# VHH binders against q9y6x5: the designs that were tried, part 303

Target 1, 379 residues: q9y6x5
Amino acid sequence: LPPKLLLVSFDGFRADYLKNYEFPHLQNFIKEGVLVEHVKNVFITKTFPNHYSIVTGLYEESHGIVANSMYDAVTKKHFSDSNDKDPFWWNEAVPIWVTNQLQENRSSAAAMWPGTDVPIHDTISSYFMNYNSSVSFEERLNNITMWLNNSNPPVTFATLYWEEPDASGHKYGPEDKENMSRVLKKIDDLIGDLVQRLKMLGLWENLNVIITSDHGMTQCSQDRLINLDSCIDHSYYTLIDLSPVAAILPKINRTEVYNKLKNCSPHMNVYLKEDIPNRFYYQHNDRIQPIILVADEGWTIVLNESSQKLGDHGYDNSLPSMHPFLAAHGPAFHKGYKHSTINIVDIYPMMCHILGLKPHPNNGTFGHTKCLLVDQWCI

## First folded at step 14 (VHH)

Design ga51 (framework vhh_8dlx_2)
Fold by ESMFold2-Fast, scan of step 14:
Structure ga51 (fold): chain B 379 residues (1-379), chain A 119 residues (1-119)
Amino acid sequence: as target 1 above (379 residues)
Amino acid sequence: EVQLVESGGGVVQPGRSLRLSCAASGFTVSSNWMGWVRQAPGKGLEWIGDIYSGSSRFYNPSLKSLVTISRDDSTNTLYLQMNSLRAEDTAIYYCATGKDYYSLAFDIWGKGTLVTVSS
């Protein structure tokens, strides 16, 4: 029987929530599996970019999903909203479900993971749900487990995405312990439901399960705003993305726009595209705009208005507040092992190894995850 | 001692509805997962469904449209509502719980209540 893997994402699950709240169901999952305490995500620390990095093993400049709002200067296309189904945006990389379907006579299944309802290189997930935030976790789980048990060719790779705790993190901020404790308890209960459902259906002992996230969350404030209208007039540029990383497309000479922005606020850095720090791996793509503004942690860039967000993400990927975690259980994984840190791009080659797939060229390092796996030597 | 006591079984005609109760003592229903399992004459155990902390419920897909599981935390009681009963639903119905949520061990069982669907 071929190996099987279920990849689960809880959007915006900051790693240190594990230290500040009780997760009895997740803790029981980890006791008989592995925990990576911090996953260093890719820059910018946003939902679509990081979800696509998990399944491609590529930095954003390489896979082409460089933000949740994008403009491609060569083709003049706009990423119209976060539900854009134009394959153009997704075709700069090959996600693992496509590789799974093309290398072997195998099927893939997806409940809402970004990109899975889009044909990429003319291949769409064998079983999928069109994105709809109103669909319950229970319905997503029931479809995934049905497809894992009742498919020919067999489903060997399955994904499950859930919007919380990101939505509540934005609404309440991560420092609102009362509201966040309720949200996180509900998520822990969903993890309990997931494990029990897999056990009831006879899937648990032979299925590899990864629970992870795309980014963390940091506290924002009305006292930490950068008013871009105080820096530059709207007639000088087109705004492609706003906060906390602003993507600026100049309508006049780039140098003149840069000079108007470069010393406007002590709480943001202004970069010409070629001066973006190499450590971000955020430079070599036509969808990265000629000037980017990077706000300091907890600062929000606005256009002469207040922000309604009490929490946000997108900040520097070196910040621990931006890091998610990874937990895993199954026949491929050690039991009771804890690891400190991996890069989010390392998840892809690890998953390819588990499934017996040849990975496409990627930015991950298999050696970083080998200590998690029973069939590998650890130093 | 932990104890589960089922009630509400009996003889019922095809097409009718029936509600079973399970009274728990020696532990708290709201702190444990609980489920229903049945055994038809000469057959093995068949899982019906279970309920977890909060509101999450999982059902046997073949039975999902025919049954509803609920609980009353104030009376420490679990319920199974059954609709459109058929002759093949004749079975002993057990409520069950496990101390180890993750072991899938129904290690605490009631003595069962017999449901006979007959005209």
Scores: ipSAE 0.000, ipTM 0.145, lowest interface PAE 18.9, mean pLDDT 88

Design ga52 (framework vhh_8dlx_2)
Fold by ESMFold2-Fast, scan of step 14:
Structure ga52 (fold): chain B 379 residues (1-379), chain A 119 residues (1-119)
Amino acid sequence: as target 1 above (379 residues)
Amino acid sequence: EVQLVESGGGVVQPGRSLRLSCAASGFTVSSNWMGWVRQAPGKGLEWIGDIYSGKSRFYNPSLKSLVTISRDDSTNTLYLQMNSLRAEDTAIYYCATGKDYYSLAFDIWGKGTLVTVSS
């Protein structure tokens, strides 16, 4: 019968948490599977952009989800990371669940993964839950496992998203060992429950499971604030996104706005759109604003206010603190194999291979992940 | 030998609450899946809910607002808290553990405890 894949994301799971805390259930999962120690995510290192890069294999400038808050200069539309269900924002790419449903007579299932409650290219996940952060991990898992066992056409691709440890990372900061230890232990227990449930349902031995994340987390402080109001008056620009990457839409001459910003703080870089570093792959999209401010790691951009965040992400994707990991188990994967690094865009073509799908054109390189797979030769 | 012993059943009036206990011996509840199942007179088995080793809980949607499953790892005991009891909740209640969640085929189950809801 067709191969099956469950893709699980724990939002904000910084790769080096694996070295600083104990994860007995995750370590048992890895022992019989594979571990990629670092996943180099895309810039900007935010939730919506990176979750969409995982399932499309594209840089943000290509898939169009360029931030959690966006403005499209051509259509004059605004996007926020809450309650926006307009397909317009998601239609610049084809996510894997759409491809899964259209290439084969197969179903997809989704519990809260960004984009799965939106019809993209007139196709919505066959089974899905409307996003609601109050829904428990248990209810999400219950729905996913019921759909995996009781669907026709069969569910061959399923996604499961959980908001932790990101929410606690923001609240406590990643350096709060006591609180983060408690949070990460709960996540490890959820991983244990996931594995146990899949075993009880007879799914475990024939299901490919990927556990990954979209980004990491870095420590912030009230001593590391950039007050944008001290740089420029609000009458000069419209603010599309604030921190740690500010998206600035000038109301007057772009050069004048740039000159007011460019030397305001030693702890942020100010870029005209055409001067954004090529290595970010963050330039060729109408939703990328004319001026971008990029704060240094651990610095928060504010509007004449204090910030309550003790942790944040969105920073330069070359920073190890921004990197998640990837662990996987199942018939497609080697057992006990450890790999150093892949790019987050490489996950998509690997998943297409596992499911027997023809990938849409993408920025990933299948060769980067082939050593993880049983049916491939590692060079 | 592995044993599960239910207790706490009896006669209760409609609208009241009741807590059932399941004492486990010969294995550790914190390391295993546990569930509650009931059988009303003249009816088949009805799944109530489960708790997994990491304390994740799954409930029958028809019963979710009316029941809570918990455990005390120090006493190796599983609990079922039931609220707003109705006449249709009259049943023999079993605690169970084992494989094959959907078929309700358990390796280990108790003898059951009778709950009668009547005025």
Scores: ipSAE 0.000, ipTM 0.387, lowest interface PAE 12.6, mean pLDDT 89

Design ga53 (framework vhh_8dlx_2)
Fold by ESMFold2-Fast, scan of step 14:
Structure ga53 (fold): chain B 379 residues (1-379), chain A 119 residues (1-119)
Amino acid sequence: as target 1 above (379 residues)
Amino acid sequence: EVQLVESGGGVVQPGRSLRLSCAASGFTVSSNWMGWVRQAPGKGLEWIGDIYSGRSRFYNPSLKSLVTISRDDSTNTLYLQMNSLRAEDTAIYYCATGKDYYSLAFDIWGKGTLVTVSS
């Protein structure tokens, strides 16, 4: 039988939550598998960009999903909401489910992973659910396990996405121990249900399972606001994205807009596109705007208003608060092994190896993940 | 030592609803999966549904619209709510827990409670 892999994402699961809260079910999962303590994600540290980086192995400037709100200067198209189904936005890369379907006579299955309800290079996931946040975790799990067990051609790659703890992280902030403890306990219970369901269906011993996330979360405050209206008048620019990374499209001379912004707040960095730090790999795409503002950790950019967000993400990807973790179990993985760090783009070539697929050119380094795998020499 | 005790069975008229209870002693109902299974006279075991430790519920597709499984962790009790009962629902109903349900292997089960649907 061909190797099978289930990729699970809990949105906004900050790596250090593992040290500050109890996860008995996740700890049991890790005991017989592997843990990567933190994963360095791509900039900007947002949901759509990082979920697409996981499945393509590419930086955002290369795969084209550069933010949750985007404008393409060449085509004049706007990505108006996070559920935009125009293939144009997704066609700059080939995600792993497309590769799985095109290289092998195999099927893919998806429960809500970003991009899986969109035809990409004329290929949509063989089985998928249209995005709907009200669909329960157990319904997503039931569909995924049904497709893994009852499909022809066989499902060899499956994805499962869950919105928590991100939604609660925004609402309560990561420092609200009482509310976050309740949310994280519920997630651990869902991980327990996932493992129990796979065992009951006879899938557990032969299925590779990865549990990961796209980013972390940091505490915000009404005391840490940057009022963009105090810097520049609305008539000078079009706002493409606001916080914590603002994407500015000038209506006048770019240098004049830059000069009005560059010294406005000590708590944000202002970059002309060509001056964006090379380490971000966030420059070479028409969807990246001429001026980018990057708020310091925990600071929120606003338009003459308060913010209700007590937690946020999108900040500098060097910040540990922005990093998720990766845990994995299955025949491809060692048992009881801990690894310190990998890059989020390294997940794609590792998954291709497990599935026997030839990866498309990517920014990941297979060598970074080889110590996790039983069929590889670590040193 | 470890015991599951079903209750709430009896004679019930067609079209009515009934709730069965399963009281657990010697272990905690929230610690593992628990399920309901029935056996009609002269037939084999028929799976009704399971509830897992985190409260995810999975049902026999033939019965999903007619039954609901729940638990009360404070009273260490599992429940089966049945609606629109028919004569063919006449069976002994068991609550059970075990690691190998896919093969219908049960580590622990009760003695069962008889439900008779009769006018």
Scores: ipSAE 0.000, ipTM 0.453, lowest interface PAE 10.6, mean pLDDT 89

Design ga54 (framework vhh_8dlx_2)
Fold by ESMFold2-Fast, scan of step 14:
Structure ga54 (fold): chain B 379 residues (1-379), chain A 119 residues (1-119)
Amino acid sequence: as target 1 above (379 residues)
Amino acid sequence: EVQLVESGGGVVQPGRSLRLSCAASGFTVSSNWMGWVRQAPGKGLEWIGDIYSGTSRFYNPSLKSLVTISRDDSTNTLYLQMNSLRAEDTAIYYCATGKDYYSLAFDIWGKGTLVTVSS
C-alpha cells in the first residue's frame, strides 16, 4: 500500500496555547505520536504566505505569495482575497499535492487549504472543495475521509483547513481566557472527532496525520495604534497592504516618501526594499514593494481610524507569539517524542519523504525533522 | 569537495534553442538527485526539472514541452536542452544535487550560468 498523509491546519493556533489550556484529545494524539513545541514560520506571519510555505518548503520571496494583499510591479496585477483563484499568483512554486499527482499514480484531496481550488501549473487537486468559510468542519472531514478510502487512483495526500482559532483570536484577543478557552475546547473536540472517524473507518493505523498551524496571535489595543495619516499624505503613495506590515508604493521620489516615514513612530521600523533584514528572506520578488513598514508586536497601523482587532499576526517571525506548533501521529512517526523547534519550511521535505516523493528545490532542511521519523537516525 | 560547474550560457535570440552543461566532480551523477533550477532577475527560484537514479525524469509542468534533461554517465555530466526560447527565459541557470538519499532538498549548487534571451 502506498504511504498516506493527512495534513490538518487550525489557523492561528499559537504554540503557547498548549501550555495555558487543556487539550485532552490532542494530548492523547501526542502521547502516541510526536510534538514539535514551536515552529518558526516565515515572514510575514500571515495566513496565505505561511500556508503556501508549508506545502512548498519555500520562503515567501521564492513562492510568490508574499502577503494576503499584493501588487505585482511587472504585470500591474492586484491580489486581494477576491482574486485568490487567479493561477498567476500561485504559479511561482509547485505545491506538494501537484507533485503527488504528477510523480506517482496517486490522487490528492483537499478541504479548503489555501491554493487547492486553483489550477497551479494546470494541475488542480484531484478532489477538492471550493473555498467557503460556512462549510462545517464535519462536512470537510466527511469529504476527506470518503476520498481517502474510496478513490482510484488512491488518495495518498489530503489536506484539511479550519479557520479557528484565528477568527476568535482577532475578535477577542489571545489574552481573553474565557472566550479563548471555549474556542480551544471546541477545537480539541474536533480533533477528537477526527481521530474517532479515522478509527471507525479503519484508516487510523495506516494513515500519517500532521496537525499544525500557520502562525500565532498577539494581543492588540486601541492604545497601540500607528496613524499613518499623521506621517504622510495619501497623495504621496499607493497603499498595497496595511497592518502590521505596510507595503508602500511611492507616487513621488522614493527617498522623499522614506524620509517622511522613517522617524514617524518609535513603534514601527521603516525599510527600503534593499535594506529589509536578510533574516526575513523577504526581498527578492516583484510583489515586495519599494518601502515596507513593520510594526512592533501588538501595534496596529491605521489610516486615521480606530482598529476593532483585539488580536493580530503578521509580525516579526522571531517572536514566540507568532509561532505555531506541529503534532503528528502515524506509522512514519515515533511515539511519545517531543522536539523543541523546526522551521515551517522543513515540513515540506519531511512530507515528501513520508510520501516517497522527490521534492522540488526548497529552503527546508530534512535533517531538522529526522528525529520525528522512525526510519531515520536522530543522532 | 563535491563541485558542480555550469556552462553553455550566453546571449541567444528568441525562438532559438540552447543546451546547458553541468560537469560534476566528487560524486556519481547516476546515483544522485540532479536538477536544474533558474532564477530570473529579482524573482524567486523556479524549478525546471530533475533526474534521479536510472533514467527517471521529472519536469515542471509549465516547462515540460520546452525542456529536456539528460546526462552522460561516462563523463559525469548533466545537460539541459531548451527549445523555443522566450524573453522570460532570461535567468541564471543552476544545476543542483542532494548530498545523500536522506537529503531530499538540493544542498549542493553550482555558481550558475547566465542565459539572456534578446534580439
Scores: ipSAE 0.000, ipTM 0.194, lowest interface PAE 18.4, mean pLDDT 88

Design ga55 (framework vhh_8dlx_2)
Fold by ESMFold2-Fast, scan of step 14:
Structure ga55 (fold): chain B 379 residues (1-379), chain A 119 residues (1-119)
Amino acid sequence: as target 1 above (379 residues)
Amino acid sequence: EVQLVESGGGVVQPGRSLRLSCAASGFTVSSNWMGWVRQAPGKGLEWIGDIYSGASRFYNPSLKSLVTISRDDSTNTLYLQMNSLRAEDTAIYYCATGKDYYSLAFDIWGKGTLVTVSS
């Protein structure tokens, strides 16, 4: 039988939550599998960009999903939640479910993973659910397990996405121990439900399962706001994305816009596109705007208003608060092994190896994940 | 040679409407970003609005209720409709296009057309 993989994402699950809260079901999963304590995600540390990096192994400048709100200077198209189904935005890379379907004549299944309800290179996931945040975790799990057990050709790659703890992280902030404890306990219970469902259906022993996330979360405050309206008038630019990374499209003189912004706040870095730090790998794409503003950790960029967000993400990917974790269990993985760190782009070539797929050119390094795998030498 | 030629300016009474035209030659308006900018006497440039190749429009929020940008692709012409004109709308109005968002200015400007709002 061909190897099978289920990739699960809990949006906004900061790695440090594992140290500060109890996760009995997740800890039992890890005891019989592997844990990567920190995953260094790509910049910007946002949901759509990082979810697409996990399944392509590419930096954002290479896969083209450079933010949750985008403007493409060549085609003049805009991307927002209303345009999420336009294949144009997703076609700069080949996600693993497309490769799985085209290379090996196998099926893929998806419950809400970003991009899976879009035809990419004229290929959509064999089984999928149209994105709807109101659909329960149990319904997503029921569909995924049904497709894993009852499909021809067989489903060999499946994805499952859940919006928490990100939604609650934004609402309460990661330092709200009372509310975050409740949210994280519920997530641990969902992990328990996942494992029990797979055991009851006879899938657990032969299925590789990865549990990961796209980014972390940091505490914000009404005392840490950057009012962009106090820096520059709206008549000088088009705002493509706001916080904590603002994407600025100048309407008149780029140098004049830059000069008005560069000294406006000590808690914000202002970059001309060509001056964006090389370590971000966030420069070589037409969807990256001519001026980028990067707020310091915990600071929110606003337009003459207060912010209701007590937590946010999108910040510098070197910040530990922005890092998720990765846990995995299955026949491909060692039992009881702990690893310190990998890059989020390393997940893709590892998954290709597990599934026996030839990876498309990517920014990941297979050597970084080899110690997790039973068929590899660690030295 | 790429040229932009504005027309339709003149003296108008407060509260009235005026439509400016911008005739483009040497390139296709439907394939390019275009905008309107004005400069009142003794003041800096004020951006009015843009239209992109796909017909998406963006306006200066201070002016959005007063102006509409449109184009006629068959005649290769850009328009600026202005309503409820006030004395402070007195300015030279320019149409402009830009290919390089890294430029210090718009790539191509018209010569401008003067609009004077007076009694």
Scores: ipSAE 0.000, ipTM 0.128, lowest interface PAE 20.5, mean pLDDT 88

Design ga56 (framework vhh_8dlx_2)
Fold by ESMFold2-Fast, scan of step 14:
Structure ga56 (fold): chain B 379 residues (1-379), chain A 119 residues (1-119)
Amino acid sequence: as target 1 above (379 residues)
Amino acid sequence: EVQLVESGGGVVQPGRSLRLSCAASGFTVSSNWMGWVRQAPGKGLEWIGDIYSGHSRFYNPSLKSLVTISRDDSTNTLYLQMNSLRAEDTAIYYCATGKDYYSLAFDIWGKGTLVTVSS
């Protein structure tokens, strides 16, 4: 039987939640597995970009999902919402489920992971659910476990995505301990349900399970707003994405737009595309706009309107508040091992190794994750 | 083939509100840049505002407090809500879209709907 892997994402699960809240089920999972305390995600620290980086091992400039709202200058296409099903947006990379299906007669299964309900390079996940936020975690889990137990060719790679704690993080903010405690306890209960279901179905001992997230969350406030209308008139530019990273497409000379914006707020950095810091790896793609505005942590960019969000993400990927964690259990992983940090792009080559797949060229470094694996030497 | 059809115009008293509709066919409103433009008798075209695929909205600063642009993606329809109408708002109102997302030119226009603000 080939090795099997289930990749689970809880959207917006900030790494330090693990230190500030009680997770008895997750703690039991980690006790017999591994924990990476911080995962340094890719810039921008948004849902679609980071979920695609996990499964491709590529920076956003390389895989082409550069934001949750995008404009492609070459084809004049718009990515109108985060669930756009046009394969065009996803075809700049080959996600792991596509490689899995094209090598050695294997199947993939997906419950709502971004991109899995889209044919990418004419290949769609063998089993998948069309994205629908109203579908329960239990229903997603039931479908995944059914496909893992009863498929030909066998499902060797499966994904499961859940929208919390991101939705509640936006609504309440991460500093609302009462509401976040309730939400995070529910997530821990779902992890308990996941483990119990896998054990009941005889999958637990032979399945590798990764539990991770795409980003964290930081507190926002009506006292921390950047009003773009105070600095530049709307006739000067088209707005492709707003907050906390604004993507600006100039309608006039780029230098003139830049000059109007560069001193707009002490809590926002303004970059010409060529001047975007190299450490962001956010330059070499036609979907990255000519001018990028980056708000400081906890600051919201607005257009003469109040923000309804009490929490947000998308900020600088060096910020610990933007970092998720990674926990894993299964025959490929050590037991009771803690690791401090990896890059989110490192997850892809590790998963390829576990599944015996030849990875596509990627930005990950296998050496960063080898200490998690039983079949590797760790210094 | 792309077609835009405006409706909702008519005679309205000063100080009242009016909502105009633009029904789009041959393309998807939710995936395209769209705007409203008006032309008063004997005057040039005046840009009112735009809405983009991600729901980002831009308004002529002179009109920003008086208008709201919205869309219903399920009916493929664009709306212009106008409040506190004045005699100077009398014009033919056009729904428009551009072929090039970053173009300032509207390349595709509706036939227009007449709004008359008079006592």
Scores: ipSAE 0.000, ipTM 0.090, lowest interface PAE 25.4, mean pLDDT 88

Design ga57 (framework vhh_8dlx_2)
Fold by ESMFold2-Fast, scan of step 14:
Structure ga57 (fold): chain B 379 residues (1-379), chain A 119 residues (1-119)
Amino acid sequence: as target 1 above (379 residues)
Amino acid sequence: EVQLVESGGGVVQPGRSLRLSCAASGFTVSSNWMGWVRQAPGKGLEWIGDIYSGGTRFYNPSLKSLVTISRDDSTNTLYLQMNSLRAEDTAIYYCATGKDYYSLAFDIWGKGTLVTVSS
């Protein structure tokens, strides 16, 4: 029978939460599996970009989902609604569920993972749920496990996405120990329920399960605001994305807008597109705007207003606060192994190896994940 | 030492709702998964549904629209709410759990409570 993989994401699960809070169910999962303590995500450290990087192995400039709000200068299309199902935005890459369906006689299943309810290169996940944040974890898990057990051709790749702890991280901030403790305990309970459900259905022993996330979270404050209106008038530019990475489309000319922004705040960096640091891999795409503003960690860019966000993400991907973790269990993985760091783009070629798929060209390095796998040797 | 005691059964008219209770002692309801199982006269055991330690619930698809499982962690009690009762719901109802969080079988059962749906 072909190998099977379930990929689970808890949005905004900062890696160091594992050290500061109790996770008895996740700890039991890790004890009999593997843990990667830090996953270095891609810039910008936002939900849609990083979820698509996990399943394509590509930097954002290469897969085309460069932000949660985008403008394409060539086609003049605007992505302002996260429920926009235009395949145009997703067609610059081939995600793993498409490869899984096209290379082998296999099916894919998806419960809410970004992009899975969109036909990409004329291929949509064999089984999927249209995105709806009101759908419970129980319903998502019921559908995924039903499809894993009752499909022909067999479901070999399945995804499950959950919006917490990101929503609470924004509302309370990651330093609110009382509220975050409650939220994270609930997530640990859901992980326990996931494991028990897979065991009850006879799936656990033959299924590879990866639990990961797209980014972390950092504490914000009313004392750390950058008022863009104090730097430049709205008549000079069109705002494509605001915070903590502002995407600026100049109306007058790029040099004049740049000069007005360049020295406005000591707590943000202002880049012309060609001057964006190479380490971000955030330059070579028409959806990246001519001027990008990058706020320092914990600083919020606003338009002459207060911010109610107590936590945020999107910041420099070298910041540990932006890093998620990866835990995995199953026949492909060692038991009780801990690894320090991998890049988020490395997950894709590892998953292709587990499933026996030929990966599309990607930015990941299979060697970085070899030590996690029983059929490989670290070198 | 672990004991489960079902209550709330009895004779009930068709179309009515009924709530069964399962009181646990020597065991914390929220620390493990629990389920409900029934046995109609002359028939085998039929699984109704489970509630896991984190509160996630799973139901027999044939019964999902008719039942709801819940728990009250403060009173250490599991509940089964049944709606639109029919003659075919006549059965002995059991609550059950595994001996620990990692047990996959119903190792511990109550004595059952009889529900009779008739007029």
Scores: ipSAE 0.011, ipTM 0.496, lowest interface PAE 9.5, mean pLDDT 90

